# Designs tried in a protein design chat: VHH binders against q9vxt7. Part 15

Target 1, 187 residues: q9vxt7
Amino acid sequence: MPRPVLLIHGGAGDISDSRIAGKFAGIKQALRSAWGLLSPDNGSGGGSALDAVEAAVRSMELDENFNAGYGSCLNTSGQVELEASLMEGRDLRAGCITLLRDVMHPITVARRLMEKQRHTFLGGAAAQELALATGSERLQPGALVTEGARLTLKEFEDQVAQGKDPFFARTELTDDKPVPKTDPSGE
Short names: E, the ipSAE of ESMFold2; O, the ipSAE of OpenDDE; V2, 0.75 times the mean of E and O plus 0.25 times the DockQ between their complexes.

## First folded at step 6 (VHH)

Design S5 (framework vhh_5c3l_4; at its last look DockQ between E and O 0.35; V2 from the best seeds 0.00; counts 0 for: pae E 5.5 > 2, unsure alone 64.2 < 65)
Fold by OpenDDE, look of step 10:
Structure S5 (fold): chain B 187 residues (1-187), chain A 129 residues (1-129)
Amino acid sequence: as target 1 above (187 residues)
Amino acid sequence: QVQLQESGGGLVQPGGSLRLSCAASGFTFSDYAMSWVRQAPGKGLEVVSDISGSGGSTYYADSVKGRFTISRDNAKNTLYLQMNSLKPEDTAVYYCARDKIAYGTSGDVGAIAYDFDYRGPGTQVTVSS
């Protein structure tokens, strides 16, 4: 068997220097989470590539530094709308979720779609139904909203009010968040 | 060419201390996260600790937390590992390793590999009474 390769990207953009440390820590944590499943040398290995990828993304979804779950950017209504997609190369399958709300790990929902459903892409109510029906815990409303995200939205609103480009919004926070949040769902 | 060279290993009694150093050359040292990894007899490679290019973020394996400290001097192109309260189970060959993907270069601060593209020859650390 060829040695597995694991790569993670934590996003690109106007990232301030103060955010670098947090992103580094977060990416490394994701890598560790995934690698533990892939590496036969760790004793706990034997997981699939999908398991590893899901683990990595789940880690990132807990980390405000990546705005992929907890701490996501807000829509204009101040709400978190989650997206996730998963693809596997063996059988050329994919699962995509959009407009999911109040679920800690949209990547898991995407995987469930890929593995258990006919569709490749679900959004909104359909995605929500899939998530809950397949075991995801519904979080309290606003559980994924962070103060940083709220402030970012406010800044955007202020910019728009000033007549600036309404299609430009900052997606990166200026404050460092070095530690991912604990998953309240226990998943 | 990229070169990494560890030093500072040796024989020490349980409870003792060692300080490992890694001299790096052939690349922009500060652009890369660096790791200390170790391999004990009969065991696989284990990541002991790593540090971001700037030094602002660090990781420690649970087995070494509170005892080991990773640091770097980018001006000297040197990576360090201060090992205190050493235990017999810390006995291993310790390697300095460069992460495969540069961190903080060209505005891309989000790409990291858990793999290593370069590793030193290693330095033996033996903890024994």
Scores: ipSAE 0.021, ipTM 0.446, lowest interface PAE 3.8, mean pLDDT 86
Fold by ESMFold2, look of step 10:
Structure S5 (fold): chain B 187 residues (1-187), chain A 129 residues (1-129)
Amino acid sequence: as target 1 above (187 residues)
Amino acid sequence: QVQLQESGGGLVQPGGSLRLSCAASGFTFSDYAMSWVRQAPGKGLEVVSDISGSGGSTYYADSVKGRFTISRDNAKNTLYLQMNSLKPEDTAVYYCARDKIAYGTSGDVGAIAYDFDYRGPGTQVTVSS
């Protein structure tokens, strides 16, 4: 039996058992959508590993259970700021993207940076130009914001205003509060 | 120590059905996710289906979805694959495989992998006219 391994971790923290089930289901979906790209029928070996990793992360970027893409945590201005990074082990190439906006799949932009540009790290306007110039769709502003993420930001701001340490303040809601579901991953 | 033994393969006409069984021993069966993995002649391995330790979660490859059903009986330490509407493309050796990662029952386990540490000797399924 071939021994390729694909491991997907969806984050950790104090969360209810019912929210763990949603995160676990999302990890399973990402794993299943990606693992087949490692098959011999794909034929790409090391390229298959990059394809599998990108596919897994793209699945999580669409899933509001994760702090990635759709449903990401909001910055203090109430906006989604996107990050992704990717590294391959054969030649240690990497692509790192930060402060990207209104693009569904920042992991694909990070891969394009790694493979098609001379830079390792881009942020802000440069990352935005790369994303659009290499074919990413520009989403309408706010398309990645969920009501749950907005409520989570409000609760975080309320805790900080009450003098709680922002490092230990919760960045996501639990099932024992009467709120909509939010991204379970912290940023 | 860990033993997996498949049975139920054979020759069948296109459109027919087979049910595969896998008897497991030497480990706590309900603690492990299990998979059916097949290898067609001259090809690599394809995970056709998997099932969580409790039986509550299942997966199917697109190539078999709607035609195959995975199940388990934890009281009998047995894994099953019901295969319906078989096609010549389903011809392969089918293996019962244990996934090294065990699903947790408490706390946040956070991860899943396909890393098959044990498999049986396989059972041949041949679908031909």
Scores: ipSAE 0.038, ipTM 0.446, lowest interface PAE 5.5, mean pLDDT 79
Fold by ESMFold2-Fast, scan of step 6:
Structure S5 (fold): chain B 187 residues (1-187), chain A 129 residues (1-129)
Amino acid sequence: as target 1 above (187 residues)
Amino acid sequence: QVQLQESGGGLVQPGGSLRLSCAASGFTFSDYAMSWVRQAPGKGLEVVSDISGSGGSTYYADSVKGRFTISRDNAKNTLYLQMNSLKPEDTAVYYCARDKIAYGTSGDVGAIAYDFDYRGPGTQVTVSS
């Protein structure tokens, strides 16, 4: 059996040197969380590509350094709205979740949808019902919001209020200052 | 019994071309996505290219994109890799592999895992002047 391959990606954008270390640490932790499930030399031989992908993404959803789960950027209403998708093989099964709130691990909900094979796409209240029915914890409203995400939204709002284009904010940032995650304000 | 057998490797000069073939047997070939993976001397395993069971979707590593083409003939149970503009860094043992691939994303993060049930014994490709 050939050795498995695991590829992880953790978003895009210019991050200051002071924040790069945290992002690299998060990627390393995601790799550690997943590799043991995928490695053929592991005593936990029940792991699969799906298990590895879910574990890696769950690790990043828990890490505030990534725009996923905990620490996600806020919409213009100050809320975290989550999306996740999971696919096994390029022609096989898929599960896609959107507009999910107050759940730590959207990727796990996407996997549960895929495993039921009745729906490929689910959003809003129906997605929340699936999450609870399949063992996800319902978080207190606001539990996924971080101070960093709130400050990013405030900076966006302040720039708009001053008649500035927030799209150009990054062109005026120096390498000496932390660059906040992209605000997903698309409403 | 699942069997995969590569052929078409050899010695070629930089800028040259080779076409690799993989004969598959023991399973319904069209039901499985297939990969070409390689291992260069002293390096780890690299997924070079992947193709869906129908042939409708393909993937290429950045290192080979624009130079290599994966294809399949489901009637003949055969996987192919056309390799053009070969470079010394393409020197490796090339393996045909049957896929168990998963992809997942959440927000701006994601992961792809390539887990292979079976691979062939490999074919050596050497690119040297």
Scores: ipSAE 0.426, ipTM 0.690, lowest interface PAE 1.0, mean pLDDT 78
ESMFold2 (binder alone), look of step 10: mean pLDDT 79; pTM 0.805

Design S6 (framework vhh_5c3l_4)
Fold by ESMFold2-Fast, scan of step 6:
Structure S6 (fold): chain B 187 residues (1-187), chain A 129 residues (1-129)
Amino acid sequence: as target 1 above (187 residues)
Amino acid sequence: QVQLQESGGGLVQPGGSLRLSCAASGFTFSDYAMSWVRQAPGKGLEVVSDISGSGGETYYADSVKGRFTISRDNAKNTLYLQMNSLKPEDTAVYYCARDKIAYGTSGDVGAIAYDFDYRGPGTQVTVSS
């Protein structure tokens, strides 16, 4: 059998039944995306471990059930700020991106950085310029924001206003099952 | 130049044993995890076993667990596969492979994937009566 892809994601405080179903479906989709590149029977021409990692992470960035890309947690100004890193063990190459905005796939920008310059770190305006120069589409402001993320920020603000420590408060959205949405960039 | 060379294959009867060796050169052997992979006639590649650079962690496919043992001697740049209780379905070309690992994160999510950047030419293992 071919080598597996192992996925990881951050822990949660409290999860409703509807939200856990969405996360599980998202993990399956990410594994399917990566597997198609690594398997000789499924991926024509075959992909590298780097291709598989990028595919899996891109799948999770597109899925609003994960704190990555679309659906990411908001800063106190109601904005999504993205970070991603990519490392290849053979050559110790790395690409690190931080403070990126309005781009669907930060992992792809990290890969472009790694391919252009080894062990380089870019953030803010420089990261934005690299993303656009290497084929990323600039999304409309707010395209990465979901209603779930807005509600989470409001709960955080309400807790702060009440004098509570928001880092120890559970955050849970219980009204509806989160549904993965079509890529808002159209890709 | 990176070079991997297997030895120890051959013809053996069901229930028999073989010990495969892989001589590695051209890189710092202890810095890399290593695998044994096999390909049976008409089938795809199967990862049989894997060992971390230090030898502290090992993996075995369900098909060989309890029968095969992977080990390494970092002082001699050599990888081993001890194959016991061999079955006809173990008939395959066995390859020594150097692991290539990629790791990526985005927000609170990440992925790790494994591939091979170098393989030896392979050694034939035939289990038949």
Scores: ipSAE 0.393, ipTM 0.675, lowest interface PAE 1.3, mean pLDDT 78

Design S7 (framework vhh_5c3l_4)
Fold by ESMFold2-Fast, scan of step 6:
Structure S7 (fold): chain B 187 residues (1-187), chain A 129 residues (1-129)
Amino acid sequence: as target 1 above (187 residues)
Amino acid sequence: QVQLQESGGGLVQPGGSLRLSCAASGFTFSDYAMSWVRQAPGKGLEVVSDISGSGGSTTYADSVKGRFTISRDNAKNTLYLQMNSLKPEDTAVYYCARDKIAYGTSGDVGAIAWDFDYRGPGTQVTVSS
C-alpha cells in the first residue's frame, strides 16, 4: 500500500501567540487520531480517506482551543450552533449540515448524511433528527458551552453597552493555558 | 470491479529510457486523479507522480523531476510514465494507483486526506550496468 498524505488545519481564529501552543497540541492529537487509520500496518486495518478526515476533525471538535464542537463561540442567545461538511473525491459525494445543537461531532452527522445521498444539505430540526437516528447522543442543553465562551459573550455585550468596538474586546480575551476539552458526553 | 494493469518494465542501463503503461477498467477513468508509486528493494513506497482526471495538472517527486513525464489518454483509459535518464536508484516495482481524496470541515477547522483505493500488481524496473 502507498503511504497516504494527511493535511490538517486549525482555522484562522485568534492570532495571539498564547493560543498557538494549544492549537499546535490539538493539531498533533488530530494527526495521531487519523494516521493510524491510513496505515495498513495498524491493527485496526486500513481505514479510508473519509475515516481519516472524520477522525482528525472529531479530535479537533473535542478540543476547546478550536472554534468547532465543544468550546465553539456562542450566538447572541448564548447557544452553540454547529456546522460541518464532508466530501469524497471530486464531485463524487458530499454532506453538509448546519444549525445543529447539542451534538458533540457535527462531522459525523455530515458523513451519515453523505452516506444517504451523494450530494445533500440539511439543517435545523431535520439535522437534529438525522443525528439522533444515526447514533449521535443528544447532550444536555449547554454541555458544549465553556467558561471561556461565556466570558467572551459577556465581554462582547459589555463593550456594546459601553459604546465600544466589540471586536477589540473579543480579540483581547485569550485563554493563556493550552488545555484539552473535557468530553461532556463521558467518552 | 476496478482493474489496473501495468506494463513496459524491464532491464535497462543507466541513462536509458522506459515507457510504462497502465490499462484501467471498471470505472469512469476521467473522473479520477491517478498516480505512479514505486517500491525499491528494502525501502518503503514512494509516490513518484500524479495527474488530475483531465490531465491538466501534474506533480512529481523531487527525485524524478525533469526526468519523468506522466500523461494519460482518457479515450483509451490508459495512464503513462515516460522515464528518461534512468539511474540505478530508480530500480523498483512501479505501481499504477487510483487516487482517493476526502476533505471535511467543522466550524473553523478542517482536514484533507489523500490515499489510494486501488493499485495494479506492479511492473519491475531494473537499472543496472
Scores: ipSAE 0.357, ipTM 0.640, lowest interface PAE 1.7, mean pLDDT 76

Design S8 (framework vhh_5c3l_4; at its last look DockQ between E and O 0.26; V2 from the best seeds 0.00; counts 0 for: pae O 6.8 > 2, unsure alone 60.7 < 65)
Fold by ESMFold2-Fast, scan of step 6:
Structure S8 (fold): chain B 187 residues (1-187), chain A 129 residues (1-129)
Amino acid sequence: as target 1 above (187 residues)
Amino acid sequence: QVQLQESGGGLVQPGGSLRLSCAASGFTFSDYAMSWVRQAPGKGLEVVSDISGSGGSTTYADSVKGRFTISRDNAKNTLYLQMNSLKPEDTAVYYCARDEIAYGTSGDVGALAFDFDYRGPGTQVTVSS
């Protein structure tokens, strides 16, 4: 603990996700992107905990294997809407961004918001204006959309049209035999 | 610019008490959580206690809980550690440290980082008869 600590997560419930191998590789890359920014000794690393967190999250935002930034899940209109938050210290200074479009790194926008004011929240047009004012480039419409995200939306729509719960699609691919049951009230 | 300087260490007998101080300068002291960290002879570093910038939240290592009290005076830019019921096992160099903690999320991903961005030169505490 007196040595730097960096912990990363890439979504919950990944055991059922066929992309687990890609997510594992992405987490390793995020660790590599951030580790060198932390100080191994007092004042020697050149970066802060904020720099390390931003670097790790930016790495995962670029990775299509994560539901963040590039490759994020689409809304029903086929659009990517992004959210990010950043906080520091135990007394917490925070920035929260929602409903952001056509920007690669929402985490960087959240950091710029936090640096402007403590405990600030922005969404939609105001968030987009902040992103552009603080150095983010506006991407061409569709630049954050991947083929995988389009296929996921299509499968979701197809399952809904069939009256199925889309969260259970393709989970019944086992040939398991019924487990024998013993009736506790047997004669 | 940032400076941290510990004082108050020394030799004390088992069961005795000491109060450590850390004078901070070069930053807005109340904006930062602070820690006391120690290193015993031949051992690694151990975080003893930490305190929020406001002083409203504190934590303690199990080894010192109930015996040590961390506090701060933001008007004087000073951090304190009151050490009671000292044991030979408390013999160590004690460092004042400024906490750097960050947590961020984007979509389904997140990261947490913890480090000390500044630490003082340390003060020796020896508990011996």
Scores: ipSAE 0.510, ipTM 0.718, lowest interface PAE 0.9, mean pLDDT 81
Fold by ESMFold2, look of step 7:
Structure S8 (fold): chain B 187 residues (1-187), chain A 129 residues (1-129)
Amino acid sequence: as target 1 above (187 residues)
Amino acid sequence: QVQLQESGGGLVQPGGSLRLSCAASGFTFSDYAMSWVRQAPGKGLEVVSDISGSGGSTTYADSVKGRFTISRDNAKNTLYLQMNSLKPEDTAVYYCARDEIAYGTSGDVGALAFDFDYRGPGTQVTVSS
């Protein structure tokens, strides 16, 4: 049997020196959250590769060091808009969602879409209805917004006010280091 | 070419301490993040702790946090695990392993993979009366 492998990328873009430690810790946490599903503990059995991938991404969605779920970049109205996609290689099934709001784990909604096999790509109100109908909790407005994301939006707005092209003026984070233990419990 | 050799295991009573060592050769040790993984009887591999190539970043499984400390000495090509307040459930073979993908510094991607092809033969830790 093939030896299990799990690889996680933290996303594109230059990682400032002040952010490297948090991103590494977050990637390692996501790996640990998912690895046991590929290499069973106590002989209790394991999960599928889909289970491992979902668990890894759910860990990153809770981690404000990543632009996913909690701590996502904000749109120009100061709101979080969520996207996720999932694809399995055996049968090339996929689920893609966009413009989802106020749910903690968009990757799980993408998996639910993939497994229904009715649509591959769903957005906006339809994605929202799927999330709620399949058991996702609706979070309070603003629960996914972090201080780091607010500061990043402010820097973007300042750059645009100084005449920079909005396409090239966007930044992911300030150079401040967010508190790693902050969660969406009602900040 | 890559060689890893664990030592320092043994039989210890609950509440006791052990310090594991791992001697590394065949690669530039300081360029790679390293992990301690363990395998209890009849179980798969559990990742216990990780440390960055420089030693500046560490992580721990919840089951060992506050009791175990990972460290490295890059001048001696040696990885360590200090295990305190040992419990019977810590009984396992402990392996040191090299992470197979190094993180970029000024590149566009921070990435890590677990596959553990490069690990030592392990050292037995048994915690019992």
Scores: ipSAE 0.035, ipTM 0.500, lowest interface PAE 5.9, mean pLDDT 79
Fold by OpenDDE, look of step 7:
Structure S8 (fold): chain B 187 residues (1-187), chain A 129 residues (1-129)
Amino acid sequence: as target 1 above (187 residues)
Amino acid sequence: QVQLQESGGGLVQPGGSLRLSCAASGFTFSDYAMSWVRQAPGKGLEVVSDISGSGGSTTYADSVKGRFTISRDNAKNTLYLQMNSLKPEDTAVYYCARDEIAYGTSGDVGALAFDFDYRGPGTQVTVSS
């Protein structure tokens, strides 16, 4: 049996240097979470590829270093509209969710949709209904909004106000940290 | 070719301090985020700390927060890990690792492999009374 391969991509946006370390830390955490399920040393006897992928994405959805789940990009009204998609290659099944609100793990909702095999793509009210009916908790409004996301939206608005083309506006923003002038290690 | 070489490990008593260094060559050092990872006996690899290419951003595992400090000198192509208040559970081989995706020009953050393909041979840190 070939050893499983797990690959994670944390995005390809134009981001500041201050965000790089957090993204890599988050990716590594996602990898660890997923790998634990795939490992032959897992006390549970091992998990499926789907379990591992879901675990990885759930980890990232919790991490504000990514612009999905907690810390998602905001719409022009300052609201989080969640998206997630999942596919399994054996039977070519897929589940897709869009315009979901106030749910921590849209990837799980996407998986539930995929497994039901009734619809491939649900959005808005239908996605919301599926999420709640299948056990997702409804969060308080705004629970997934981060300060970084607000700053990102503000920058977008400012660019528009200035008459600039917002096509290439950043989708991930945080306050830049100054580079230390001295080695904090004491050297 | 990419080369990384750790140094500064050794035997220290609980509560003691060590400073690890990593010499890098074979690539533009400042274009890459760097990591310290460790492997304790009988355990898998654990990420200890990360630092951005410019040094402006750092992260730490919860187990080392407040005790360890990652830093870098891009002029010297060197990565550092200051380890204070060392504990027996910090005993491990410590590796310097280069993250998979370069940054600085494009600002893109991409894929990461679970296995660190670019790391040094490691340096042993032993914390024991």
Scores: ipSAE 0.017, ipTM 0.352, lowest interface PAE 6.8, mean pLDDT 84
ESMFold2 (binder alone), look of step 7: mean pLDDT 77; pTM 0.779

Design S9 (framework vhh_5c3l_4)
Fold by ESMFold2-Fast, scan of step 6:
Structure S9 (fold): chain B 187 residues (1-187), chain A 129 residues (1-129)
Amino acid sequence: as target 1 above (187 residues)
Amino acid sequence: QVQLQESGGGLVQPGGSLRLSCAASGFTFSDYAMSWVRQAPGKGLEVVSDISGSGGSTTYADSVKGRFTISRDNAKNTLYLQMNSLKPEDTAVYYCARDKIAYGESGDMGYIAYDFDYRGPGTQVTVSS
């Protein structure tokens, strides 16, 4: 039998070559996590589509190359605020979580919202309470913050203070090799 | 035009080591991510390891993590798999595969399609006492 194709969204816009290589490795690992649940031929099959999606996203949440969980971009207060959403096509049920802090796997919280609650959308304190009530552990503040994310925020703040475009500064900071700067059009 | 040819398989005792090589030709080797894929008797295909075109990123299946090391030499168009601490369950035909990676963008999102478009004829690895 032919090997199935699986598509995963890996981020948008002006991604550097170095960032793409890291995302490629992370996407492969996420696909591997999902594949084991969907492929009976690998001996670990028999999971649901929801199980496969959750496994793939959990893998990406552990990977600092994705803006999900560990390594997420910082807000201007230096904090990680997490978002995840999940939908089941059969019954069009959904779970959406936003403004979640100090939890490793927001996708699991979104799934628990879809399965256990009347609400489709939760954020902030209510999302924190659902995460803890459904088996997530509260991480120590700062556990999801990486040095790369801190440096990106600092460079963003420095560029803003100097009246420069922080978009190009952020891209340059994350590259292993320099990428030529493009002038902003239409100023 | 694309050719992939594995070598280095054989019979080895449990706990032993083997190094597989894959000679690639007919394409710009450094532009493609590559994988090692295996098929054990009576089982489906398992992706055991992947490596990016530059060699800067690697992944491993949980079953081989810590025991296998993937690497590449882009100047020689060659992919390698160093297999240590081999177990009977590693017995399989090992294939060198070129990833069919389509990176694109749809609106604000990037995506990757994962599959293989070319695979070598395979090399047999047998781990037995």
Scores: ipSAE 0.000, ipTM 0.187, lowest interface PAE 11.3, mean pLDDT 69

Design U1 (framework vhh_5c3l_4)
Fold by ESMFold2-Fast, scan of step 6:
Structure U1 (fold): chain B 187 residues (1-187), chain A 129 residues (1-129)
Amino acid sequence: as target 1 above (187 residues)
Amino acid sequence: QVQLQESGGGLVQPGGSLRLSCAASGFTFSRYAMSWVRQAPGKGLEVVSDISGSGGSTTYADSVKGRFTISRDNAKNTLYLQMNSLKPEDTAVYYCARDKIVYATSGTVTAYVRTFDYRGPGTQVTVSS
């Protein structure tokens, strides 16, 4: 059987010299988390592929160097609002979660939504209810906020207060940024 | 259950042509992207070509561009590979495979896995004088 192809993308934005090493280490760890779950055989290909992408994303959600889960960028109110989606095949099934708060792994909530097959998209209170009902722990408010995220928000607010364009200083705050290249080997 | 069965392989001289077919059953064929994958003796597997469910988009490995053409007939649940200007290095077992892509995204991070969740038993293509 052909070997599975695993591709990981760690997000865009300006990366400091100190964060570059951390992002490379994080991608390497995500690849390691996923590789052991991939099967070259057809027997569990679908299940192991789902497990592999979930494991890779969960690894990055735990890593503060990625804008996902722990260490996510803050909204203007200083809060982390999470989004995640998971899709299997062209038209087979999907689960999409948005506006989720105080949950470590939004990707796992998206998978639970996909597996229930009643809704493909949930946000806000409904997403919170699903997360708790399917085994996610509610974190203490602010547990996902890092000092790095607070400093990024403060920079944004300071730029606005000075009449500058904050989106020009940090591309992480715009939807128009280009999609960065990935490193599937982990470095 | 899902079944894929290749046919059309054989012995051909360099510069010759062969047309491979793959009969699919057990699933809604038009909803799945399909691939041709090959394995040469002592080598790893190589994805030769793929085609979207509608047939509207195709890709080819650099090694076969301009020589091979992938196509499908969704009314007949059949995938084809037209192989022209065959070279000795095209000698391989050719497999019909159902493409499966799984995507996961969280915040700005993405992971995807491409597998071939079903594959036929293969058909031998030998290019030799």
Scores: ipSAE 0.487, ipTM 0.729, lowest interface PAE 1.1, mean pLDDT 81

Design U2 (framework vhh_5c3l_4)
Fold by ESMFold2-Fast, scan of step 6:
Structure U2 (fold): chain B 187 residues (1-187), chain A 129 residues (1-129)
Amino acid sequence: as target 1 above (187 residues)
Amino acid sequence: QVQLQESGGGLVQPGGSLRLSCAASGFTFSDYYMSWVRQAPGKGLEVVSDISGSGGSTTYADSVKGRFTISRDNAKNTLYLQMNSLKPEDTAVYYCARDKIVYATSGTVTAYVRTFDYRGPGTQVTVSS
């Protein structure tokens, strides 16, 4: 049997040079989190592929350098709205979550949905209810919002107000001094 | 009960051609990505090629691109590997394998895991004069 293949993609778009090192470190942590679950030789007991992809995505959801979970881009109302999906093997098992707010790990909610029902799509209030019912902590409003995300939204709004195309590719974004990431769930 | 059985291996001279077949049973063949995996003497396992359930997508290892072609016949539950311009370095046991793919997305991030949950007993390919 060949070894499992694990691939991680951290999203696309313009990033500043100051954020490149953070993204590399974040990808390495995600790989480390996931690979331990796939390798029986390191004492993990040989976890499942589902466990591995969930661990990788959870790691990136905690990392402000990725547009997922904490540090997600804001909607035009200045809010974080989360979406996540998880599919196993065929298309027979899937969980898809949309319009979820104030939860650190939407990927875990998507997995709980998949485990409860096959081929289920859930959003808004129903997704919030599932998250709480299956062990997710409700974060304080705004806990997932970073200053970087606020600045990105403001720049987008300023471009629109000036009649410019905010979708022009940029080689750099203006980054303020980095603030250490703390788990806003209180863990 | 899942069964995968390779055939078509043998001894062939450098520059020759060989076609491997894999007969699959015990599952809905068209629902799965399938792969050919090989192990050369003294080396680890290498994924040679894979093909989607419909046959619409294929990939190849750089070592075999332009020389090998993967295909499938879903009506016959059979996977094929056409091997042309064979080199001594292609000498290996070739295994037919069933892929298990899991993927997850959150915002703009994606994680993808490919594992193999079944493989056949293998067929020996020896490229030598």
Scores: ipSAE 0.438, ipTM 0.706, lowest interface PAE 1.4, mean pLDDT 80

